VHH binders against Dermatopontin (DPT). Designs and how they scored, part 23

Target 1, 183 residues: Dermatopontin (DPT), of Sus scrofa (Pig) (p45846)
Amino acid sequence: QYGDYGYPYQQYHDYSDDGWVNLNRQGFSYQCPHGQVVVAVRSIFNKKEGSDRQWNYACMPTPQSLGEPSECWWEEINRAGMEWYQTCSNNGLVAGFQSRYFESVLDREWQFYCCRYSKRCPYSCWMTTEYPGHYGEEMDMISYNYDYYMRGATTTFSAVERDRQWKFIMCRMTDYDCEFANV
Key: E = the ipSAE of ESMFold2; O = the ipSAE of OpenDDE; V2 = 0.75 times the mean of E and O plus 0.25 times the DockQ between their complexes.

## First folded at step 20 (VHH; framework vhh_7qbe_3)

Design w1 (from v5 with F30Y; at its last look DockQ between E and O 0.06; V2 from the best seeds 0.00; counts 0 for: pae E 10.3 > 2, grease 25.2 > 24.2, placed apart)
Fold by ESMFold2, look of step 20:
Structure w1 (fold): chain B 183 residues (1-183), chain A 122 residues (1-122)
Amino acid sequence: as target 1 above (183 residues)
Amino acid sequence: QLQLVESGGGLVQAGGSLRLSCTASGRTWYMGWFRQGPGKEREFVASISYTGGSTYYADSVKGRFTISRDNAKNTLYLQMNSLKSEDTAVYYCAARGYIWELPKSESGYDYWGKGTRVTVSS
């Protein structure tokens, strides 16, 4: 995949000390550049400052076999304080995140930014292990298998730990024309 | 490319202490210490997150070794107390790059120092 696009090995530069997309309790909206999808998620937990997390994301251009995204949208919101499972509708791939913090539940609501790649269908989907492995730990999820794309996530919320564990849903995409959802 | 330089190795008597340092040429995400004894495979010793909020230790060194870092100096430390002959090894500093470098391996540590030798005598 790297050879097809000549992709630079350093996609992001941090002009701040930490490079986080948000401060504690701050709402944020992050989108990958056009034609890119999320390939990594990093996070740190801060229990003392409202039991919240700061986030970093990395993006990578999609391979030539996917072409250009035909449409992009913000998926339906996932409410704070709830466990949920969501994939991008309409065979979309995750290309961003937005989130807002709610002090009433010490937790965040979430939305995916999803982009559709026309005539390409997901298949051979699987879920990652838990990120973080234990509540309160730093998270460093990286997609090492470049054949797989993030389609969404499932998450569990612990009111005791005031934190979430994530499993990301990763799927292959066809390299041939496919007009319908993978059944 | 990111460079890691270890220092502080040497000869010390069993029960003694030694402090290893590793200076990075740039900012790093995760850092860790590994070691390789004579004729043995390289093994994990300790690791630390960017902020220092998460630390992990091999069972063989828990309670005796302390990992820390100073991000202003791009320096990683390993305080080694109550040293045993079994701690004799070449100690390697390891790191991920400044921010989102795609890893070259699944271990998550793409940069390695050349090592510093620690010898614990009876």
Scores: ipSAE 0.006, ipTM 0.244, lowest interface PAE 10.3, mean pLDDT 81
Fold by OpenDDE, look of step 20:
Structure w1 (fold): chain B 183 residues (1-183), chain A 122 residues (1-122)
Amino acid sequence: as target 1 above (183 residues)
Amino acid sequence: QLQLVESGGGLVQAGGSLRLSCTASGRTWYMGWFRQGPGKEREFVASISYTGGSTYYADSVKGRFTISRDNAKNTLYLQMNSLKSEDTAVYYCAARGYIWELPKSESGYDYWGKGTRVTVSS
């Protein structure tokens, strides 16, 4: 389900005033600090620069009730040019992103960094609206409710616009360990 | 729906310092401080992005005021140093849940606190 796919860990510099993690056409690897999960995603689209996006993420500490992450891992890679749906396996939470740009398709591969907190289970899950609202637009998603965590995302790719729209999967997590099947 | 609650206001002598706090009931990307002095219109003071990587200050407070955030505590701060009588005002916390650029005007914010009064005596 997960493993080392050869993405090197790199700490990237901020390329904007608010912590853009990449330049256009460049790969990046972003991880939240230990015990934190992604709560916000921003991106700008540049048609001239390979129809690519710069990305910015924000993290938040998980509540003490969840405890420390018991395990963190990189999920399988999502291929460029393809639409995909993915949630963190083993009820994990999204705690980072890796991405590599491919000139041949003017798109990116993606990989979730996930952290599991004991045997906590998701519930009351929902999907956000499309981000961006339209291809080529800037996107800014932030989780308003502190009780919701990003579990994954679904995304569509337009071969015409050479851009992606995202819906993020947000869930609450139990404050107790539960029996669950690996989904 | 977002609730903002300011605190930390009070009476302070000119040249003194004061630290304001604003507790938010939810998460927003941008937060800021505004103030309204006696007989004046509400004016922008400072704003900050979620990560703190981007800040903006009114010219009148640059070098004296510092805006910061503790997202773990859902709290916005305004450290006010070298206070002047002209700084006397009700200070309002403001938040914007969704916006691309750092708001620098009142219209850029959706949620407002009730304000905390700061009085600087000469």
Scores: ipSAE 0.118, ipTM 0.568, lowest interface PAE 2.9, mean pLDDT 88
ESMFold2 (binder alone), look of step 20: mean pLDDT 82; pTM 0.835

Design w2 (from v5 with R27K F30R K104D; at its last look DockQ between E and O 0.01; V2 from the best seeds 0.00; counts 0 for: pae O 12.1 > 2, placed apart)
Fold by OpenDDE, look of step 20:
Structure w2 (fold): chain B 183 residues (1-183), chain A 122 residues (1-122)
Amino acid sequence: as target 1 above (183 residues)
Amino acid sequence: QLQLVESGGGLVQAGGSLRLSCTASGKTWRMGWFRQGPGKEREFVASISYTGGSTYYADSVKGRFTISRDNAKNTLYLQMNSLKSEDTAVYYCAARGYIWELPDSESGYDYWGKGTRVTVSS
């Protein structure tokens, strides 16, 4: 696992009905409550405000069969302006996001906050469709099947549109410790 | 982006031994070796979990090859003994980013080295 990177950021909570975790051009650090993982991601794009996005996250509690998270950590940083492909290490589940905005590229760096549950293993993984469907659009990814957990994401950055599209990696998790633990 | 660099390839006589190494630029998870012989498709050789508790081998190399790793050095090894002419290939180091169920599938690995050539002469 990676250490907890204490990058400078200012998290501004938008207490609007939308519950955005950030203002445009501002960094944020979002973590699910203990024992919960990210289940939904919403975002709106603002071209005038630095071609940036506001983000909103929803969490769900993991089932008792997974037990308590054994450890949580921040993954390595994904650089602004570059494609991003990342899954939680050690079979972890995405339990948060950290990001800061970079004016020079009109993009963000990202980190996953990941939590591992004993030696449980992922299986039956798949990637979602692209979110947003088109650059500049709002995105709303919701996992409707609670048996699937977000393990990571892949994302592309358009230097022209100054926006990102995302695909989320969703997996089932075993209800027992398996030999593929820590893979 | 994780970088993988293989080393240790070379020319050996049949029956000889060779040890390949793969150095990763960072922490890796499940790692494996693949190889591609002349005129052949790339094939699975061996795989090892992070802890080393899970290892897989192709039937063609069982009993002759041993996969191991040193996580402190971010290095993967392949000890190849009793080498045969059919072991001649470019050997590729691979590491997982996306967790697939099948440890012997190329699709289960996201990072690849440029390969190191192993030539076994008869």
Scores: ipSAE 0.000, ipTM 0.238, lowest interface PAE 12.1, mean pLDDT 86
Fold by ESMFold2, look of step 20:
Structure w2 (fold): chain B 183 residues (1-183), chain A 122 residues (1-122)
Amino acid sequence: as target 1 above (183 residues)
Amino acid sequence: QLQLVESGGGLVQAGGSLRLSCTASGKTWRMGWFRQGPGKEREFVASISYTGGSTYYADSVKGRFTISRDNAKNTLYLQMNSLKSEDTAVYYCAARGYIWELPDSESGYDYWGKGTRVTVSS
């Protein structure tokens, strides 16, 4: 019922100097540098390499008005083979991704690395269009307005195409004190 | 900073063929060709994804032009067949950078070549 390999997470590698955070079928754990958040996602699909994707992420420092992150954590796992929706809890911003590949379903499970900024709250949230626009295409998602921050994503998995489409949840953050604990 | 250099332009008779090349000084993401004819606005000709799996063409060139790329050589190509006098233009190579550079461009392309002239006689 689980991966053809029958093994837990593979050893993670960071191939940042090659631009990709993973090889096909490779598990990975990617964190932005401290005080930075994910602002862009690129990906290519390789049908003959396990119907899997290689990923490339860009990070940017948060503005001084957000201050330092007060805590960071890995969110709950989103299982392979299913569609899901997740935002970072406790008003967190996405600052990384962790993923493991399963040969038996030709798909991945996912976790966000989330960082909270005390006394700052999300607002003016919106959801992107699908990435990729069509299954099997490359992804090239970037926040054109750098006042928006990634809060999470929703995805659908196609067993026929053996690929996923993503929509990212993007929000502004207050530049004044806000005491709400979570959205 | 990424540099794009076009080559292969020249004079050719109507009905003839020509192959344009564009060499990038480094890795690129999506690439494309644009052209500007005499007294006309610059217009889209063709584009190709990083992997080469998705190509797009302006209606005026569909079936006659073929875009391709060789990522090992950082080179983009445009094979132009069945050329018409209306194809006379300066042809520009365009690319998105492989390395993230901010701010992003509204056109979807961050780098542009200086162009290569194609003249189709008769």
Scores: ipSAE 0.159, ipTM 0.573, lowest interface PAE 5.1, mean pLDDT 85
ESMFold2 (binder alone), look of step 20: mean pLDDT 85; pTM 0.870

Design w3 (from v5 with F30Y I99K K104D; at its last look DockQ between E and O 0.01; V2 from the best seeds 0.00; counts 0 for: pae E 16.5 > 2, placed apart)
Fold by OpenDDE, look of step 20:
Structure w3 (fold): chain B 183 residues (1-183), chain A 122 residues (1-122)
Amino acid sequence: as target 1 above (183 residues)
Amino acid sequence: QLQLVESGGGLVQAGGSLRLSCTASGRTWYMGWFRQGPGKEREFVASISYTGGSTYYADSVKGRFTISRDNAKNTLYLQMNSLKSEDTAVYYCAARGYKWELPDSESGYDYWGKGTRVTVSS
């Protein structure tokens, strides 16, 4: 199957056997295994199915130098139809996603699952490019560098395209405890 | 920037088996194998998603080749069984780039290894 969008590049959609955590229009809750964080996000868009996306995530263990997560929690919910800027509080790392679909706006609410590792601090943070590159396209973001962790994301919603673009916030983490303010 | 290094190529008799490996210097969602036989253009062999959930195969290798990944070792594999003379080629490891393309399209991959030669004798 090809993507249903009017951009020059055609995409092939394989809806089967790729560990999608949801069907279109369905909510989902995904959490990494204990001691793991999200390192990759994949999504496919379906215009016919409520202009919604299926999502797939990949996790990896944090290095031993970070130790065990000291605390994990769900962040505040982000509202459908709104643009977001969200990072894990208390220098946490993204370890899961929760989402609910809203027919009224053809969009989703979102919530990060975050884990904090002692008092480690982020540094050398950067934001990825837009995912997807264009509305309606398939997206797949993956942290190339093993030393970078997802701290959050910023996302925009197009009321016209009824889709979102994402930029993920990636940071390194100190291998020692530091004094920090809640960022 | 992503480095890919293939290994495991060699000479094998028809009907035999061979396992190729590709070590990557980093993560990428899609990795794949391509091959280029003598006097032929490079062609798609197989691809696999990061989680291993999605696999794609060329019709010519379906049922004979198996692609897999060990992400802990940053390694891509290609198990080749029931090899034929037509499978003789330089096999290239490939990793997806910054944009989405068809998983079986060469243009969908931006990083390439130097290749490992597989020769199947009759």
Scores: ipSAE 0.226, ipTM 0.615, lowest interface PAE 2.3, mean pLDDT 88
Fold by ESMFold2, look of step 20:
Structure w3 (fold): chain B 183 residues (1-183), chain A 122 residues (1-122)
Amino acid sequence: as target 1 above (183 residues)
Amino acid sequence: QLQLVESGGGLVQAGGSLRLSCTASGRTWYMGWFRQGPGKEREFVASISYTGGSTYYADSVKGRFTISRDNAKNTLYLQMNSLKSEDTAVYYCAARGYKWELPDSESGYDYWGKGTRVTVSS
């Protein structure tokens, strides 16, 4: 029911209760609840089930100082079989993921669900290390620093391993008015 | 890597209109226009999100310029109306890379075209 990751004996039912958003080979569309953004990405790889991954996401409300999201949208599609880089346009923060699996290439296409918090801009951005650290391994990316928000990701695809490594783009958001549409 | 090619520049009389185009050699996520007038620093003109849902303009061009894009053709446009002598510049198409910067900062754009010259005669 609950895995080790989501059931530390002193953690309340955190994203261990979220369950996997997909079965292997299954397409999915996941959105954080309104006013929340993605703060954790967990994944397991199953070579025997189409060299695919099951995904688990955790969301957290943005702080009051960020205000309410002014608009949300699905960002441009990133096609299966390719290495790509994408951030949410319009200074958006990642608030979900959409993906379909393609048996013909044993890989997935991807879209971010992005939400803009008006008059706030990202700054002090950095890119995480690879997740997973090696192809085929479990992936457990958690944003422990509540001042950082996911803006997007880049991935590499290994045709030999039939898997992807991800790096997530993490930024602070200003606590003052910023009128730029995208940074 | 990514190639950006501007076109549509030329000589136009004040009060006239001109439409600039920028064709990208591949898919881009966030694009903008910058310009550099004679003896001046390059300055931000406008930017647009991939969806076209959000646009931003420098104060000097608000109400006169309109940015748009056609993602099926990998093409960015700048419709320039009510042109003034101070709009004379080389106009550059730009695309965001991986760097953190404010939207109007040149250092936030990693991919640049060679520019197209616009001359507004009085």
Scores: ipSAE 0.000, ipTM 0.115, lowest interface PAE 16.5, mean pLDDT 80
ESMFold2 (binder alone), look of step 20: mean pLDDT 84; pTM 0.867

Design w4 (from v5 with R27K F30R S54K I99T K104D; at its last look DockQ between E and O 0.09; V2 from the best seeds 0.00; counts 0 for: loop humanness VH .164 < .165, pae E 7.7 > 2, placed apart)
Fold by ESMFold2, look of step 20:
Structure w4 (fold): chain B 183 residues (1-183), chain A 122 residues (1-122)
Amino acid sequence: as target 1 above (183 residues)
Amino acid sequence: QLQLVESGGGLVQAGGSLRLSCTASGKTWRMGWFRQGPGKEREFVASISYTGGKTYYADSVKGRFTISRDNAKNTLYLQMNSLKSEDTAVYYCAARGYTWELPDSESGYDYWGKGTRVTVSS
């Protein structure tokens, strides 16, 4: 499998009409198809269009060993203008995103769509590097290891750049039920 | 697991037409057609964005081939008109996955079909 060397040059990439889930300044609600989870997050920044981002997500079916999701929900809102850390409650996996843009603060609030898979528990968790690597750059987070699942994210907000860097929280899931679920 | 299945290949006389189809097992973004002729490297033929608003063609097929898609059916098409003997090749359906590369680069596509053979006789 090819790895990702270096940074893609924003000047040379044409991302128009690539299935972005939102226009600049537009609110959106995105859910993976049933039984699928988010495995990639892509975004471009447009300073001239409200210092906002257009987003694109990729989804993949979970392995059959995880079964069907038993419950799905929207997590609590993470407010615009602040840095935050959020994971899906009840050991859920991220299966979507919802966001609204606020012109008054040139920033977005966020919610995760989370799905619970039986009584499986996360383990061997780690955080990705920052995406984007530098404020204003394109974001291209992809899970190359299909044994890891997105559990949530943390962000930092720059009032100067009017942009966010993200780190995604990635965990493996047990192939057996845990005695007690973490709630 | 995203699966791509091509159909519509066959034998056709020069100057004739064929229509290739490729059915995807799920939602895709950019899709494209590539081909490999006898003794040649695989080469780009055409690609189309998710909404169909942007299309790209190799110079050798421009004006003769038309790429299109039906997202409700997860199906990609290639209408091939005015076929020439040099169009003889195995045609591969390709779909963009997790790679953010140019629309005419083989490395910009992560999923590939097994191919369908097109033979153009004179």
Scores: ipSAE 0.014, ipTM 0.204, lowest interface PAE 7.7, mean pLDDT 82
Fold by OpenDDE, look of step 20:
Structure w4 (fold): chain B 183 residues (1-183), chain A 122 residues (1-122)
Amino acid sequence: as target 1 above (183 residues)
Amino acid sequence: QLQLVESGGGLVQAGGSLRLSCTASGKTWRMGWFRQGPGKEREFVASISYTGGKTYYADSVKGRFTISRDNAKNTLYLQMNSLKSEDTAVYYCAARGYTWELPDSESGYDYWGKGTRVTVSS
């Protein structure tokens, strides 16, 4: 297992099982524990290692008011080298990531693992700023507002920099069941 | 944004016990205790994961201190037994907003209380 990345000093510790989920140029599949959703995403870029990134994820338990996840599934996969916009279908929340690296384009394909909670609906959605702020930089997105959940993301790929920038889609969820409407 | 308020500090004789509490204004993930003695740098004391399944202690307090939490009350506790004069310090509550673990580093925590003073007399 890979060490846990500690910001801002980039210190590796063996205290945690939440280290990097991948090596450069390797695929990975990450899922939050049951009843948890992704709350933070960290990544470091390595130009020498195929212009690829290592990824680290943090999860948080959903509140009791949401109950247990009623269904979880993998969304459709995007294509390497292409722009990508996707939210979890059926008002699901992002509970994991899956990715494969493609040498031909020096980029990755991505897939969300999504979980829905009853028939709760998203509202007050917004997109985060770009992560990383600049290509090649470390990425560190952390949601400190526990009332907001990751519903998806939009990402752009630079064929020049061979890197991606991400914006995450964050939403609140109703405390009652409503008609599904994908955001 | 998250507020942490420590309580339970006071004067206690060596060998005595004291229980500190930290109340958070909202949900927290990993929580911990740090302390700063007179003329000393702030040092790690103990940390606990969200579920309480993982705890970490400084070597100097192992076997004497117990960290626990009540998530229903958003409260962190530190049971301090067999107190020593060297335990005299201002004790700070700390909280993390995500689950990446740096249990014994200040950089692993995002929110801090104002501290509660513990004085152990010989």
Scores: ipSAE 0.015, ipTM 0.293, lowest interface PAE 7.0, mean pLDDT 86
ESMFold2 (binder alone), look of step 20: mean pLDDT 85; pTM 0.864

Design w5 (from v5 with R27F F30R; at its last look DockQ between E and O 0.04; V2 from the best seeds 0.00; counts 0 for: pae E 10.8 > 2, grease 25.1 > 24.2, SAP .709 > .668, placed apart)
Fold by ESMFold2, look of step 20:
Structure w5 (fold): chain B 183 residues (1-183), chain A 122 residues (1-122)
Amino acid sequence: as target 1 above (183 residues)
Amino acid sequence: QLQLVESGGGLVQAGGSLRLSCTASGFTWRMGWFRQGPGKEREFVASISYTGGSTYYADSVKGRFTISRDNAKNTLYLQMNSLKSEDTAVYYCAARGYIWELPKSESGYDYWGKGTRVTVSS
């Protein structure tokens, strides 16, 4: 009878309407369009579907001052069953993710898609809080409008909960040439 | 802090069309339009997900209004067609600013623009 848009729980759950890049247990590869970087990460956990997560991502163009990416690559793999810390090499910015699920460990391996912006350097780096805040919860991370870019992540694994918490590494990038180029 | 700036309001004849825009200072997942008519409570008009795959419309505007967004420009739009005098209101752009936090308002939108006035004359 009630069409109720207004209750906090209902609005909190509405963020899942954007769909997901993967089904549970499904591997996936997600790349931002050229010249864009990841600015948001969303995930929902399903214990009954292999203690796995569905993921979604959002991208936005980098500002003109950053220019075009000079090269992009997939970083070294971070194996399933391991806790790890990684940033994009060569001052790269995260522009995508790919992942495979392994039933034997109920966990995923991960790679970042990284893009370098020549003559721009990261600075004023910080780590987010845990995402999700508690194992098994929905995860929403948004890069706030303060000109911060995702550089990588660290993640911890709970054998009891069969889930991961993530902290994302966020940095500013210079708006001037921080390295010498021959004239 | 996320900022939302509406534009495109004005005076329009009944049966006419108008397009509202809202620029956001940063990324948002879900955005929406609300309106408040003279002597009335603020009411929901439409909302759209980041991908555009999920939209909702109030019954009073279905078939006449279309919500859309351009994520490359951080801009939300409301195309309003077949306008009626009942559509006269201040139109507000709204967004979630912190998806990980519970919304402070009952509607679930924590960030609001200042509004743009739409007047539909007979």
Scores: ipSAE 0.028, ipTM 0.416, lowest interface PAE 6.9, mean pLDDT 82
Fold by OpenDDE, look of step 22:
Structure w5 (fold): chain B 183 residues (1-183), chain A 122 residues (1-122)
Amino acid sequence: as target 1 above (183 residues)
Amino acid sequence: QLQLVESGGGLVQAGGSLRLSCTASGFTWRMGWFRQGPGKEREFVASISYTGGSTYYADSVKGRFTISRDNAKNTLYLQMNSLKSEDTAVYYCAARGYIWELPKSESGYDYWGKGTRVTVSS
């Protein structure tokens, strides 16, 4: 299936299993290597396979200025079929995803894996455009500015299309510790 | 914009080995090597996916060259063994910036290095 993504005419779909963290209708748990955060998300939609998506993630090391992650944890679960907005607590950065498929709603629940880096604070936060651009389309989000980190996401679920669109929350992080409240 | 910097080129005797490196300024899903010999058009050499699970090689280098990458270092490698005079070329690092790919075609890549010269003497 192809959508109006604005990609070049010549296209190649790599359906190899090497990059996908899940099969359709199956759950998965993905975590970046220690000291790395998620910088890219790819996904393909399969209407015939339960209107589900396969997911591919990429990670990169955080700069040395951030130091080692102080702690990592799983956030609260976001329910299938529901719209949700969530950022990592305690100024954490997204370092993984966990998901389970629900046949009853043809959707997935989601859970962020977050890592905090000392008492660094987010600033200059913004929200990306929608991914995918249209329901049913392939998704390809890459953080092109490596000074920005994924703090969370918001997503909407279409009961008609049985698919989700995502917006990712991207922030810069201070290179010094600051006083902050849990946001 | 993503920058690619090749290194490791040089003069090597036929039958010898050489290891090329390419450092990227950021993340890319797919990376590859192309080469352009004297009086020849640029040709595909090898490509590798982010996980390393998807690799492609030109028939002329299969069994002799090995492509690999270290994502923690944002570095692409090309191990070249059993080098031949026909392998003499400027080797270019290439990278893809979005999901749609043509792994064996120049048009499948968005970013290019300046190249590193490999000369194989007989």
Scores: ipSAE 0.721, ipTM 0.855, lowest interface PAE 0.8, mean pLDDT 90
ESMFold2 (binder alone), look of step 20: mean pLDDT 84; pTM 0.860
OpenDDE, look of step 20: ipSAE 0.720; ipTM 0.861
ESMFold2, look of step 22: ipSAE 0.006; ipTM 0.191
ESMFold2 (binder alone), look of step 22: mean pLDDT 86; pTM 0.880

